# VHH binders against C-glycoside deglycosidase alpha subunit (carB), part 26

Target 1, 368 residues: C-glycoside deglycosidase alpha subunit (carB), of Microbacterium trichothecenolyticum (Aureobacterium trichothecenolyticum) (a0a0m2h8p8)
Amino acid sequence: MTALGTPIQGVTLYSFTRAFHGREYDLEGLIRKTAADGFGPGLEIIGFSSFRGFPAIDDAYAGWFRDLIDEVGLVTTSLAVNADIGIHRDRLLNQDELIEYMTLQIKAAAKLGFPIARVQISIEPDSMEALAPIAEAHGVTLALEVHADQYASHPRILALRDRYEKVGSPFLGFTMDWGATVSGFAPSLIEAYRRRGASEELLGQVVDLWNTYYEQGPPADQADHGQRFGSFIGLAARHGRPDLGIDFGINGTGLFGPARVDDWRTIAPWIKHVHGKFFGIDENGEEPSVPVRDLVKLLVENGYNGAISSEYEGWHWNYWQSPFDIISDEQAVQRSAAEAAGSRMITDLAEARTQLGAWLPNTEGAHA
Short names: E, the ipSAE of ESMFold2; O, the ipSAE of OpenDDE; V2, 0.75 times the mean of E and O plus 0.25 times the DockQ between their complexes.

## First folded at step 8 (VHH; framework vhh_8h63_2)

Design r6 (from q1 with F103R E106S; at its last look DockQ between E and O 0.26; V2 from the best seeds 0.00; counts 0 for: pae E 3.4 > 2, unsure alone 60.1 < 65, grease 25.1 > 24.2)
Fold by OpenDDE, look of step 8:
Parts: sequence; C-alpha cells; structure tokens
Structure r6 (fold): chain B 368 residues (1-368), chain A 120 residues (1-120)
Amino acid sequence: as target 1 above (368 residues)
Amino acid sequence: ELQLVESGGGLVQAGGSLTVSCAASGRTFSDYYMGWSRQAPGKERELVAVITSGGYTYYADTVKGRFTISRDNAKNTLYLQMNSLKPEDTAMYYCAVYEKYLRGDSYDYWGQGTQVTVSG
C-alpha cells in the first residue's frame, strides 16, 4: 500500500497575469504578494514571460532571484520552459538545435533554483530521451505537461510514458494539468459570454453540447476532435453569433478537457508536478467546473508529494473578480480535499523544502 | 514571443485569385489552431477560416467553396488561397494563432494584417 501523499501548496505566477499586464505588480512584487498572501510555499514561474532575456540568466540576476525567494519564504517548484522549434522564420529547429535550446532552459532552471522544468506538450519522446542526461546533470526534472486536449491515456502521452520506462531516468515525468479532466463548463466563462450578449438559449446549448461530449469522453482521434470543434463553431453561427464560435470551439474542445479524473492513474507514478488549473470559485466556495476534490484525493492516494501550483485560468475572461481572492478560495478547497482524503496540504516552508528535496531526484551540486 | 506577419495582399479584379500568407516567427504554430479573419471598413472583424492542429478546416459561409486555408508547418506559414474574389471580400485580412488555453499558452496572436482589395 502506497503511503498517502502530502502535496505541497503552491501557485503559478501565471495566475496573476492580469495583474502583471496591468502593471499592478512587477515580478518581484508578485513574488512578494504571493508569499504575503499565503499562496505558497510552492512557486512556479513561466520562464519566457517572467524573466527578461530568458533563457540567458546571468549569475547576478540568479543570485538576486534566489535571495528574493529566500527572503519572502517560498520554494521554487517548477519553471515552465518552451520547446519552440519555430524560433527561426525560415525553418524549424532540427533535433540538435532543439536539444541545445532546451539545454539552455534547463540550465536556467537550475541556476534559478527550480528543481522541475515543465516542458511543453509538443515535445517528442526522442527529445525527452536525449534531454534526460542533461536534466540529470543539472538536477532538473523534466515534467512534460499533459494539457488539454490531451489526457493521461492519450496515445501521445502513453508513448512518452513508455519511453520513460525504457529510459529509466527519474528525471523524466509529467506535469498534470487539471484542465484535461474538467467536469463542467466554467460558469464564469458562460457569464462572460452572457456579458458579450450571448442568448440564454445559445449558452444553454453550448453547455449541453459540452456535456454531451463529456459523457462520450475524450475524442477518439483528431478527426473527432475537429468535428467537435466544428460543432461549436456551427452552433454559434446558427444562433447568429459566429463571432463567438472560435471561442466556443477552443474552450469547449481545448480548454475544458473531458477526460475522467481516474484517467490520471495511468501515469500517476510519473507525475512530478501539478498544474491545479481552475476557473472560478462559486458562492459556496467550490470550483463548479473542476473536480478539485477528486483530483486532490487521487494525488493523495497515489502518494504524490510534489507541489500543486494553483493555476487560475479564469482571468482570461473574468474581469469582475479578484484573482487573489479566487485563488485563496481554491487553495482552501485543496486543503479541505486533502484532509478529507486522510492527508493534508503542506503549507509550511521548511517542510515543503524538505519534502520536495527528498521526493524529487537531485544531483549533488547541481544547483550550485 | 510569437509574431505573425501577413503578406500577399493587393488589388485584384473581381473573379480573380489571390493568396495571402502568414509567416510566424518566435514560435512554432504547428500544434495550434490557426485562422484568418477579415475586417472591412465600417464592419466588425469576422472569421474567415480556421484550421485545427489536426488539419481540419472551417470556413465562413461567405467564403466556403472559394477560399482554402492551409498550413506549412515546415515553413511555419499559414496560407489563404482566395478564388473567385468578390468586391465584398475587400478587407484587411488578419492571421491568428489561437493558442489560448492550449498547449500551456494563453494568448491569441494576431498579425498586422494585409489589405485585399477587389475591384468590381
């Protein structure tokens, strides 16, 4: 019987994108705010969006950042890195160039003190295999994000899992994104559409259509996915709102993944990080569209001792509520869920550091 | 950062053909939905065509059968072949990458547009 996991409470600064773009906070400010408001101790940051000059990080800046993290009392968990092969206008990066590009980012992660690099879903098994020794050399775990419209049992994800098994490196794993296992269309998004003048009839049909697909499960293949996408576009058009069609389609088939929570068990042993993606908290203090409680329970039951980065995605459309309040409320749900599962969320910094250090693979001197 | 640059716009006679292109830089768009929208003077921007990551396409009724959206992932370029052009097709054509909520990114990217003018 696997010991119950004690996930570490955390947040991704991505959740505060609106505040950042609105110039309410700079990076330092957000970090301080995160700590002060108790969203930690885990901290995830997106590399390219947050660090100027990324992945080139000089020693002075790294030092500053590490000092700041220590000062405010957070623990860095994951750095989101990109596998952009289209960096050049005229051609795609070849494999060697990709590996080099990823290596730079891995080094940056290590330098900044992140034990995990969240890798984009587009990276291939061969690339992950090639990066494994590099990751190990720097003590950085590569956690490829399982992001909607994919899911744990998706053929592509399974191929990666199989490669992980073959390679046998503890530095390869997955980032679990809760968006892949959404249980309902986000009410706040519906409200956003309402505010954009969508009729109640249209909105009802959008929700119904999504629910239909939810009951069916994830699309069987890309054709099925495309058909579902088209169905949302068509629905909007039929109601005289073609302008909403693309949003319906992307959100309905991309953002809100229809896989079931139990699907995560397929890759549970390889989950190294978690994006606790969510879209809102209702008046009862619950997330109506994401089965947070079930997801936390699953993680606990599978002995997950990594961090859950609360990822508030509702900020894209929700301008009427504070992301800070919403995230606070969502983390409360996580804590409650962990307790209900016979465990707890770790909110103590020292404990989080100790646990993360013990749970993730590391190499001596890798972060020196 | 993903940047999109449209090209290929110009003046064409009614019934003529034109291909506009969208070159992406900074990131690959191979795994993302992409599309063309257009905006005529005094009108709202309207969706023209979309191509999914899987290569499936959607077309507005106004252009169905006349326009073809395609992508070349190797060149990181999106295309819109426009045939049987009509004066009502006159608009600024914009390329879009719909990355929002997909593959870990949360932004839709737009180019600056390319002007297509169809004379009657």
Scores: ipSAE 0.103, ipTM 0.600, lowest interface PAE 2.8, mean pLDDT 91
Fold by ESMFold2, look of step 8:
Structure r6 (fold): chain B 368 residues (1-368), chain A 120 residues (1-120)
Amino acid sequence: as target 1 above (368 residues)
Amino acid sequence: ELQLVESGGGLVQAGGSLTVSCAASGRTFSDYYMGWSRQAPGKERELVAVITSGGYTYYADTVKGRFTISRDNAKNTLYLQMNSLKPEDTAMYYCAVYEKYLRGDSYDYWGQGTQVTVSG
């Protein structure tokens, strides 16, 4: 029997991408607002889009950042790093170059005070294995994001899990992304389609079609996926809206992953960080698309003591609501869910710092 | 900046085979849904095939069983193997990268195309 987990409340600044790109807030402003609005204590940041010169971070800039974090009362949890082999305009990275690029970002995470680097789903087991000693040397846990259209029991994810067992490093793990376990087509996306002129009949049928596939779970094979994708495209065409077909297909087969909550148990021991992805909050203060309460209960019951970074993803289509209010409401659901599971979310800064330090591996006696 | 360069087009006899490819640079496309569309003169563009970041595939009914889409993530390259070609397959073939999320135009990134001509 494992003790109940007490996940740490947090947020990823990815949630506020529109405000950041629209220059309503700069990085310092978002950090200050995160603290002021009570979204912390945990803070996740996307490295390449947020930090000047990333992954080249000079000491003065890192000092400024660390001082700011301490001033406002947050704890850095995860730095989202870039495993994109196509980052150059004219060529791809080979594996050695990818390892070098990742090494720079691991060092940047350490310099900025992030104990976790969230790694993109495209990285291969050989590359994660090669990075393990580098992660250990810098005290940064590598947490590969399990994201739709993948899921915990996906063969690629199981191959990584098996490699982690072989390597035996506590500095390798996963970031659990809740987008893999969506239980309802997002109502805010339906509203966005409505604002693009989709008829109520079409919208009702999109939801019904998605629910039909949700009942079946992830596609069994290529043929099943192809039928699903084609069904969404065909649905749009039959209503005279072929312009919506790709949107329906991509969102319906990819963005809203239909894996079940219990699927996460297959990798639970390796979960080091959580993206609490969600798409909106309804009039009752609940998330109608992501089973937040069941996911928090699963984490609590499995002894998870890391952070859950709320990750609002509805900003892509929702231009009429404030992401700051939506985050606040979603975090309230998480806190309520943890209480219902017999535990709580950690919202106290000092407690969060102590627990995060105990949760993550250390390199006793190591100096960097 | 993402660049998509199609190649491998040409003249092919009806019943023949041809592989077109799309090399991506500037960004890893393995995290994106990618696909092929085609356009014959005077016709609207037709979606031909899609492959997801997870490796799942879709084919338009007009090509199902004859065409195969695949990707090589290590080379950041997308392929379309076209078998049993018909004169109706004659078109400019475009590689596309689709955003996984709703961002407007379904073909946010596309190449210049490669011409496939099937003679009868």
Scores: ipSAE 0.261, ipTM 0.611, lowest interface PAE 3.4, mean pLDDT 87
ESMFold2 (binder alone), look of step 8: mean pLDDT 77; pTM 0.788

## First folded at step 9 (VHH; framework vhh_8h63_2)

Design s1 (from r5 with V50I; at its last look DockQ between E and O 0.62; V2 from the best seeds 0.00; counts 0 for: pae E 2.9 > 2)
Fold by OpenDDE, look of step 9:
Structure s1 (fold): chain B 368 residues (1-368), chain A 118 residues (1-118)
Amino acid sequence: as target 1 above (368 residues)
Amino acid sequence: ELQLVESGGGLVQAGGSLTVSCAASGRTFSDNYMGWSRQAPGKERELVAIITSGGYTYYADTVKGRFTISRDNAKNTLYLQMNSLKPEDTAMYYCAAYEKYFGETDYWGQGTQVTVSG
C-alpha cells in the first residue's frame, strides 16, 4: 500500500491577479500578504508576469527575492514558465531557440529558488526530452501542465507520459490542473452571465447542456468537441443572445473540463505539482463546480507530497467577492478533505520545506 | 500583445475556392481559441468558424461542409479554406483570437475582403 501523501498547502500568485493589476499590491506586497494571511507555505509565481526582465534575473534581485521569501516564511514551489515561441514579431523560435529559451527560464527558476518549473501545455515530447538533462543539471523539475481542454488520459498527455517513461528522468512530470476535472459549471460564472442579461431559461439550458456533456465524458474526437462547442453557440443564438455564444462555448468546452477525477490516476506517479484550480466557494463553504474533496483524496491516496497551489480562476468574472476570502475558504476545504482522507495538509513552513526537498528530485551540484 | 493580420482575400467566381490567412504576432496564439467572422455590407458580423486551442472546430451552418478552419501553431497562423464559394459569402473576413476566460480581451485583425461574383 502506498503511503498516504501529505500535500503542502500553497497558492499561486496568479490567483491575485486582479489585486496585482489593480496595483493594490506590488510583488513584494503580495508575497507578504500571502504569508501573513496564511495562504502558504507553498508559493507559485508566474515568471513573466511577476519578475521584471524575466528570464534574465540578476544576482542581486535573486538574493533579494530569496531573502524576502525567507523573511516572510514561505517556500517557493513552482515557477510558471512559458514556451512562447512567438516572442518575436518577425519569426518564430526554432526548436533550438526554444530549448535555449526554456533553458534560460529553468536557470531563472533555479536561481530564484523554485524547484519546479511549470511548463505550458504546448510543449511537445521531443522538447521535454531535450530539456530533461538541462532541468536535471539545475535541479529543477519540469512539470507540464495538464490543462483543460486536455486531461490526463488525453492522447497528447499520454504521449508525454510515455516519453517520460522512455527518458526515465525524475525531473519530468506534470502539473495537475483541477480545471480538467470539474464536476459542474461554476455558479459564479452563471451569475456573471446573468449580470450580462442572460435569461434564466438560457442559463438553465447552458448548465443542462454542460451537465449532459459531463455525463458523456470528454469528447471522443475533434468532431465531437467541435459539435459541443457549436451547441453552446447555437443555444445562445436560439435565445437571441448570439453575443454570449462564443463565451459559453469557450468556457463550456475549454475551461471546464469534463473528465472524471479518477482520470488523474493515469498519470498520478508523474504529478509533481498541482494547480488547485477553483472558481468559487458557496454559502456552505464548498466549491460547487470543482470536486476538491475528491481530488485531494486522490492525491493523498496516491502518496502525493507536493504542493497544491490554490488557483482561483473565478477572478476573471467575479468582481463582487474578494479573492482573498475565497481562497481562504477553498484552502479550508482542502484541509478538511485531506483530513477526511486520513491525512493532512502541511501548513508548517519547516515541514513543508523538508518534505518538498525530499519529495522532488535533486542533483548534487545543482545550483538553486 | 497579440496582433492579427489577415490576408488572402480577393475576387473569386462562384463555385471557386479561396484561402485566407491570419498571421499572429507578439505572442503565440497556441492557447487561444481562434476564429473567423465575416461582415457583409449592411449586415451584422457573423461567426464563420472557430478552432479551439486543442484543434477542435466549429462551423456556422451556412459554411459547413464548404469551409475549413485550421491553425498552424508552429507558424502562428490561422487559415480558412473556402470552397464552393457563393455570392452570399461576399464579406469582409476577420480573424479573431479569443481568450479562454470570460471577460478577457479578444483580438481582431483588420479584415480581408472576399468577393464572390455570381
Scores: ipSAE 0.180, ipTM 0.638, lowest interface PAE 2.2, mean pLDDT 92
Fold by ESMFold2, look of step 9:
Structure s1 (fold): chain B 368 residues (1-368), chain A 118 residues (1-118)
Amino acid sequence: as target 1 above (368 residues)
Amino acid sequence: ELQLVESGGGLVQAGGSLTVSCAASGRTFSDNYMGWSRQAPGKERELVAIITSGGYTYYADTVKGRFTISRDNAKNTLYLQMNSLKPEDTAMYYCAAYEKYFGETDYWGQGTQVTVSG
């Protein structure tokens, strides 16, 4: 039997994107609020959207940032980096240029004090292998995000897992995104469609269609995926609402992944970080779309000692609730779930720092 | 951020063919679902075609069999090949890029006019 995990409580500032983009908060303000509201100790930040000049981070700026983190009592867990090969206006990056761009971001993560760089799913196994010695040299674990519309047992993810096993580097792994394991169409999104005038009949049928696909599990191939997309488009059109069809299709086939909780076992040993993606909290204090309790239980039972960064995604459509209250309520669910599984979430700063350091490799122990 | 510019519209005789293009800049659209919509004078905008990030296509019944959507990720460009054009196809044609979430971050081009005479 595997020793029970004690996941570290945390949050990604992605959860507060509307407040950040609306200029209600700047980066320092959000970091201070995160600490003050008790969302830490773990902190994940998106590099490109948060740090001016990213990935070019000078030492003085990095010093200021690390001092701020120490002052407010947080621990940096993951820096979301980008594999966007289209960053040039008139051409795409070749593989060597991608590796160079990723190297700059790995260095930025190290300078800022992030032990994990979350990598987008688009990077191929050869590139991840090539990045391993660079990650090792800078003490930064590369954790490729598995999110909808992909899932743990997807052939592309299994190919990466098999490559990680061959390479043997402790600096390669995955970020588990709970959006791949959605068990119900988000009620707050249904409410947003209702506020846009969708009839109760249409809304009921959207939910029924999604549930039909959920029962089938992830699409078997690209043709199945596209057929599901077309079914949502057609549903909206048949109800005289073709204007909603694209939204239904994109959310139903792209945002709400129907993979099962136990599917994650296929990559569990390589999970280094978790995006606790969720879409809202209901009147009973529970998340009705993501099986948070079962996912936490799975992580505890599999010995997971990394961070779970609560990642509120409902801010795109929910203008009537505070994302800060929603995060607070979701983290309470996570703590309760960990206790029900016979363990606990780590919420103490010193304990989180010690455990995270033990969970992840460092440069002293990770030479080839 | 992502910017879309359509081109290739113009006047064409009924029964003819025309290709419109959409060039993307600011970032690759390879992870986006891409689409074409159109709006005729005095009518509501309607979806014409969608191509998913994985290459699956969807067509409105009004154009199925006559129009072909395609994408060239190496050129960051979306295409709509329109064959057997009818006067009813006359419209402003808009390129769209969709994110995998509620449509607040959908990106639209300025449109290109297609006019079918006869």
Scores: ipSAE 0.335, ipTM 0.685, lowest interface PAE 2.9, mean pLDDT 89
ESMFold2 (binder alone), look of step 9: mean pLDDT 81; pTM 0.818

Design s2 (from r5 with F102W Y107S; at its last look DockQ between E and O 0.74; V2 from the best seeds 0.00; counts 0 for: pae E 3.3 > 2)
Fold by ESMFold2, look of step 9:
Structure s2 (fold): chain B 368 residues (1-368), chain A 118 residues (1-118)
Amino acid sequence: as target 1 above (368 residues)
Amino acid sequence: ELQLVESGGGLVQAGGSLTVSCAASGRTFSDNYMGWSRQAPGKERELVAVITSGGYTYYADTVKGRFTISRDNAKNTLYLQMNSLKPEDTAMYYCAAYEKYWGETDSWGQGTQVTVSG
């Protein structure tokens, strides 16, 4: 028997990227709206796109941010940091340079009050191991994101899990991204293709092809992945729409990961944060593409007490619905799912702060 | 966003060979799907070849067996080796880096001219 988890409700501001980049909201405005609309208490922010000067954060700016968070009543959960080694115009970072760059971002997360840094999958096991003592020194858990087209049992993820086990640091873990375990091609994306003139016959066949791959599960290797990609391109060409082929291939083999919900058990002990990725909410108030209820049930049954940051991804193609309403509706599904699993989502600020602090490695530097 | 610069275009005789390159900067492209498209005078841009992050390749029917797309992720560079060139291959060749979503954030180069004579 396992004690039931009580996941913390939250949101990533990534969900509102169009509003932010369209200048409808600045960072302060999105934070205030998050609190006012009840999307918290948990808050994830993308560092390099949100904070002026990131990862160089001056004390006055950090003070402003912390004061704002305290004023509106949120708890900072995760800071998304950049592990891209191609930052420079004309060369790639070597390992030492990557460690230095990551160290600056770990320090920024600590200064801003984030107990978790969400790390991109591009980091190798040797680098994650080297970062462990740095993470511990600053009280920041490094949670490497597992997202499509990867999945929990992917060989790269297993190599990291095995390294985490060997290293034994509680400051290394994963961010679980629900996009790896999609169970249906997103209807809102099908509607976007329809608006670009794709025929109903073509759209039906795109869905059928994806469902065929879903039944097979994740590709066995990169050759299989590429063959699937080519099949989507070929399908578009067969219907006289080669202009849609790359879109079908990228989304069908990259964005909508066909792993099964139970696959997450492979890394469950190391999950420190969750991206509750989703693509839309239908007329029945349900997510038709991501098995939200099964995913929440799995987390509850496995004792997960961290945050689930709702992450709306449909904003890339959906220009006809408000992301703020969609987030609210998806969070309602999460709350209902947790109740159905015999537990609940934590929505109280004080309770969230206490639980997050207990969930993360015990250290004086942690602030969540 | 990736910044893409094509090079290596030029004049070549029918039946000859040419390699065009695309240098990327600004971030690592190893996770991007990359491709070549071309535009001949008076025609719309057409997809020539695609290579996935894992190295799987797709070719338009008109170039299959003659063109080879490849990538060197350590150098952030994409290549298109063109053999058995025909006058019909004359076009401006564009490098693309495809983002995950239906063209919204794709990066494109300015192109390199390939002209096949004779």
Scores: ipSAE 0.269, ipTM 0.660, lowest interface PAE 3.3, mean pLDDT 88
Fold by OpenDDE, look of step 9:
Structure s2 (fold): chain B 368 residues (1-368), chain A 118 residues (1-118)
Amino acid sequence: as target 1 above (368 residues)
Amino acid sequence: ELQLVESGGGLVQAGGSLTVSCAASGRTFSDNYMGWSRQAPGKERELVAVITSGGYTYYADTVKGRFTISRDNAKNTLYLQMNSLKPEDTAMYYCAAYEKYWGETDSWGQGTQVTVSG
């Protein structure tokens, strides 16, 4: 048996998107707030949305950023990078251009001090293989995000895993997103629909429909996925609320994934980063829609020593609760879960830096 | 940001066919659910068809069997093939991109007018 993992507590600034867009905080302010409120020490940032001029980062800015991170007492974990090939109006980027574009972002990650680049789920195995030596040259681990409606045992993800195994680079892995393995609809989402005038009967049937699909498991194929999507739209229409149909469908089949927690064991050795996606905390201090405790236990049991970046996704619909309070409460659940699993969450900065540096591969190509 | 521009609208006789297109720019929409909606004068905007990121489709009952929604990710373009057109299909047709992780509309086009004469 492998030694129990000691995950690092962390947060992605994406969780605070509303505050950022509302100009309550600028980037510096949000970083300082994150540190001050104890959401660290792990910090994930989305490159394009947070760094002006990304992926072009000048030395002065990089210096400023690193100094800020050191000052506030955080450790940079993952930079979310973009594989968008549709940047230009006239044509899509070809493969070589994509690799070049990704290279710029990898360099930016390295310059800013991020040991991990979270790669979008749309990237293909050939591209990941091509990027492996570039990642290694810069000491940046590429962690492709496994995001709903995909899951660990999804054929596409398995194809990537197999390619990773073939390539044999320690700089290739996955970002585990908890949205792929939820256990129910978020009550706060249901409340959001209620506030939009959905009847209790409709809401009950939406929940029941999702639960039915949950019991069935992930869709057998994309056709099945589409059929499930359509069923939510039809349900809304039958109740005289076609305006809610697409919302039900997208959330029911895209945001809330029905895979089981144990499915992650399929790719556990390649998990390099974790998006602790969640949607709310109830009056009992629990996340009613995401099996946080089981997920943390699984990570601990599989020897995961990386960061869990709390990703509060409920901000899309929840305007009535503070994201800061909710994230604080969710991280408490993580800590409790880790302890129950015979381990702990790392909340000490020095320990987090040391562990992450030892656990991830460096420019020498070695990792623990 | 994703920009959407519809085209292909026009005047067509009842029973005729027409294809409208939606060209996306600014970024790829490959991960977006995409849809067509239409709005007739004095009526509310109604969903016509949706296509998932995986390419599977949903149609309103009023157009099922007559309309076909499709996408070409390589061209960053959405299509709506309309057959057996009826006067009641007369409307401004709008292209929409939906956020994959939230049901909120990410972007709308300006619309293209389709007029079916009886």
Scores: ipSAE 0.389, ipTM 0.758, lowest interface PAE 1.4, mean pLDDT 93
ESMFold2 (binder alone), look of step 9: mean pLDDT 80; pTM 0.802

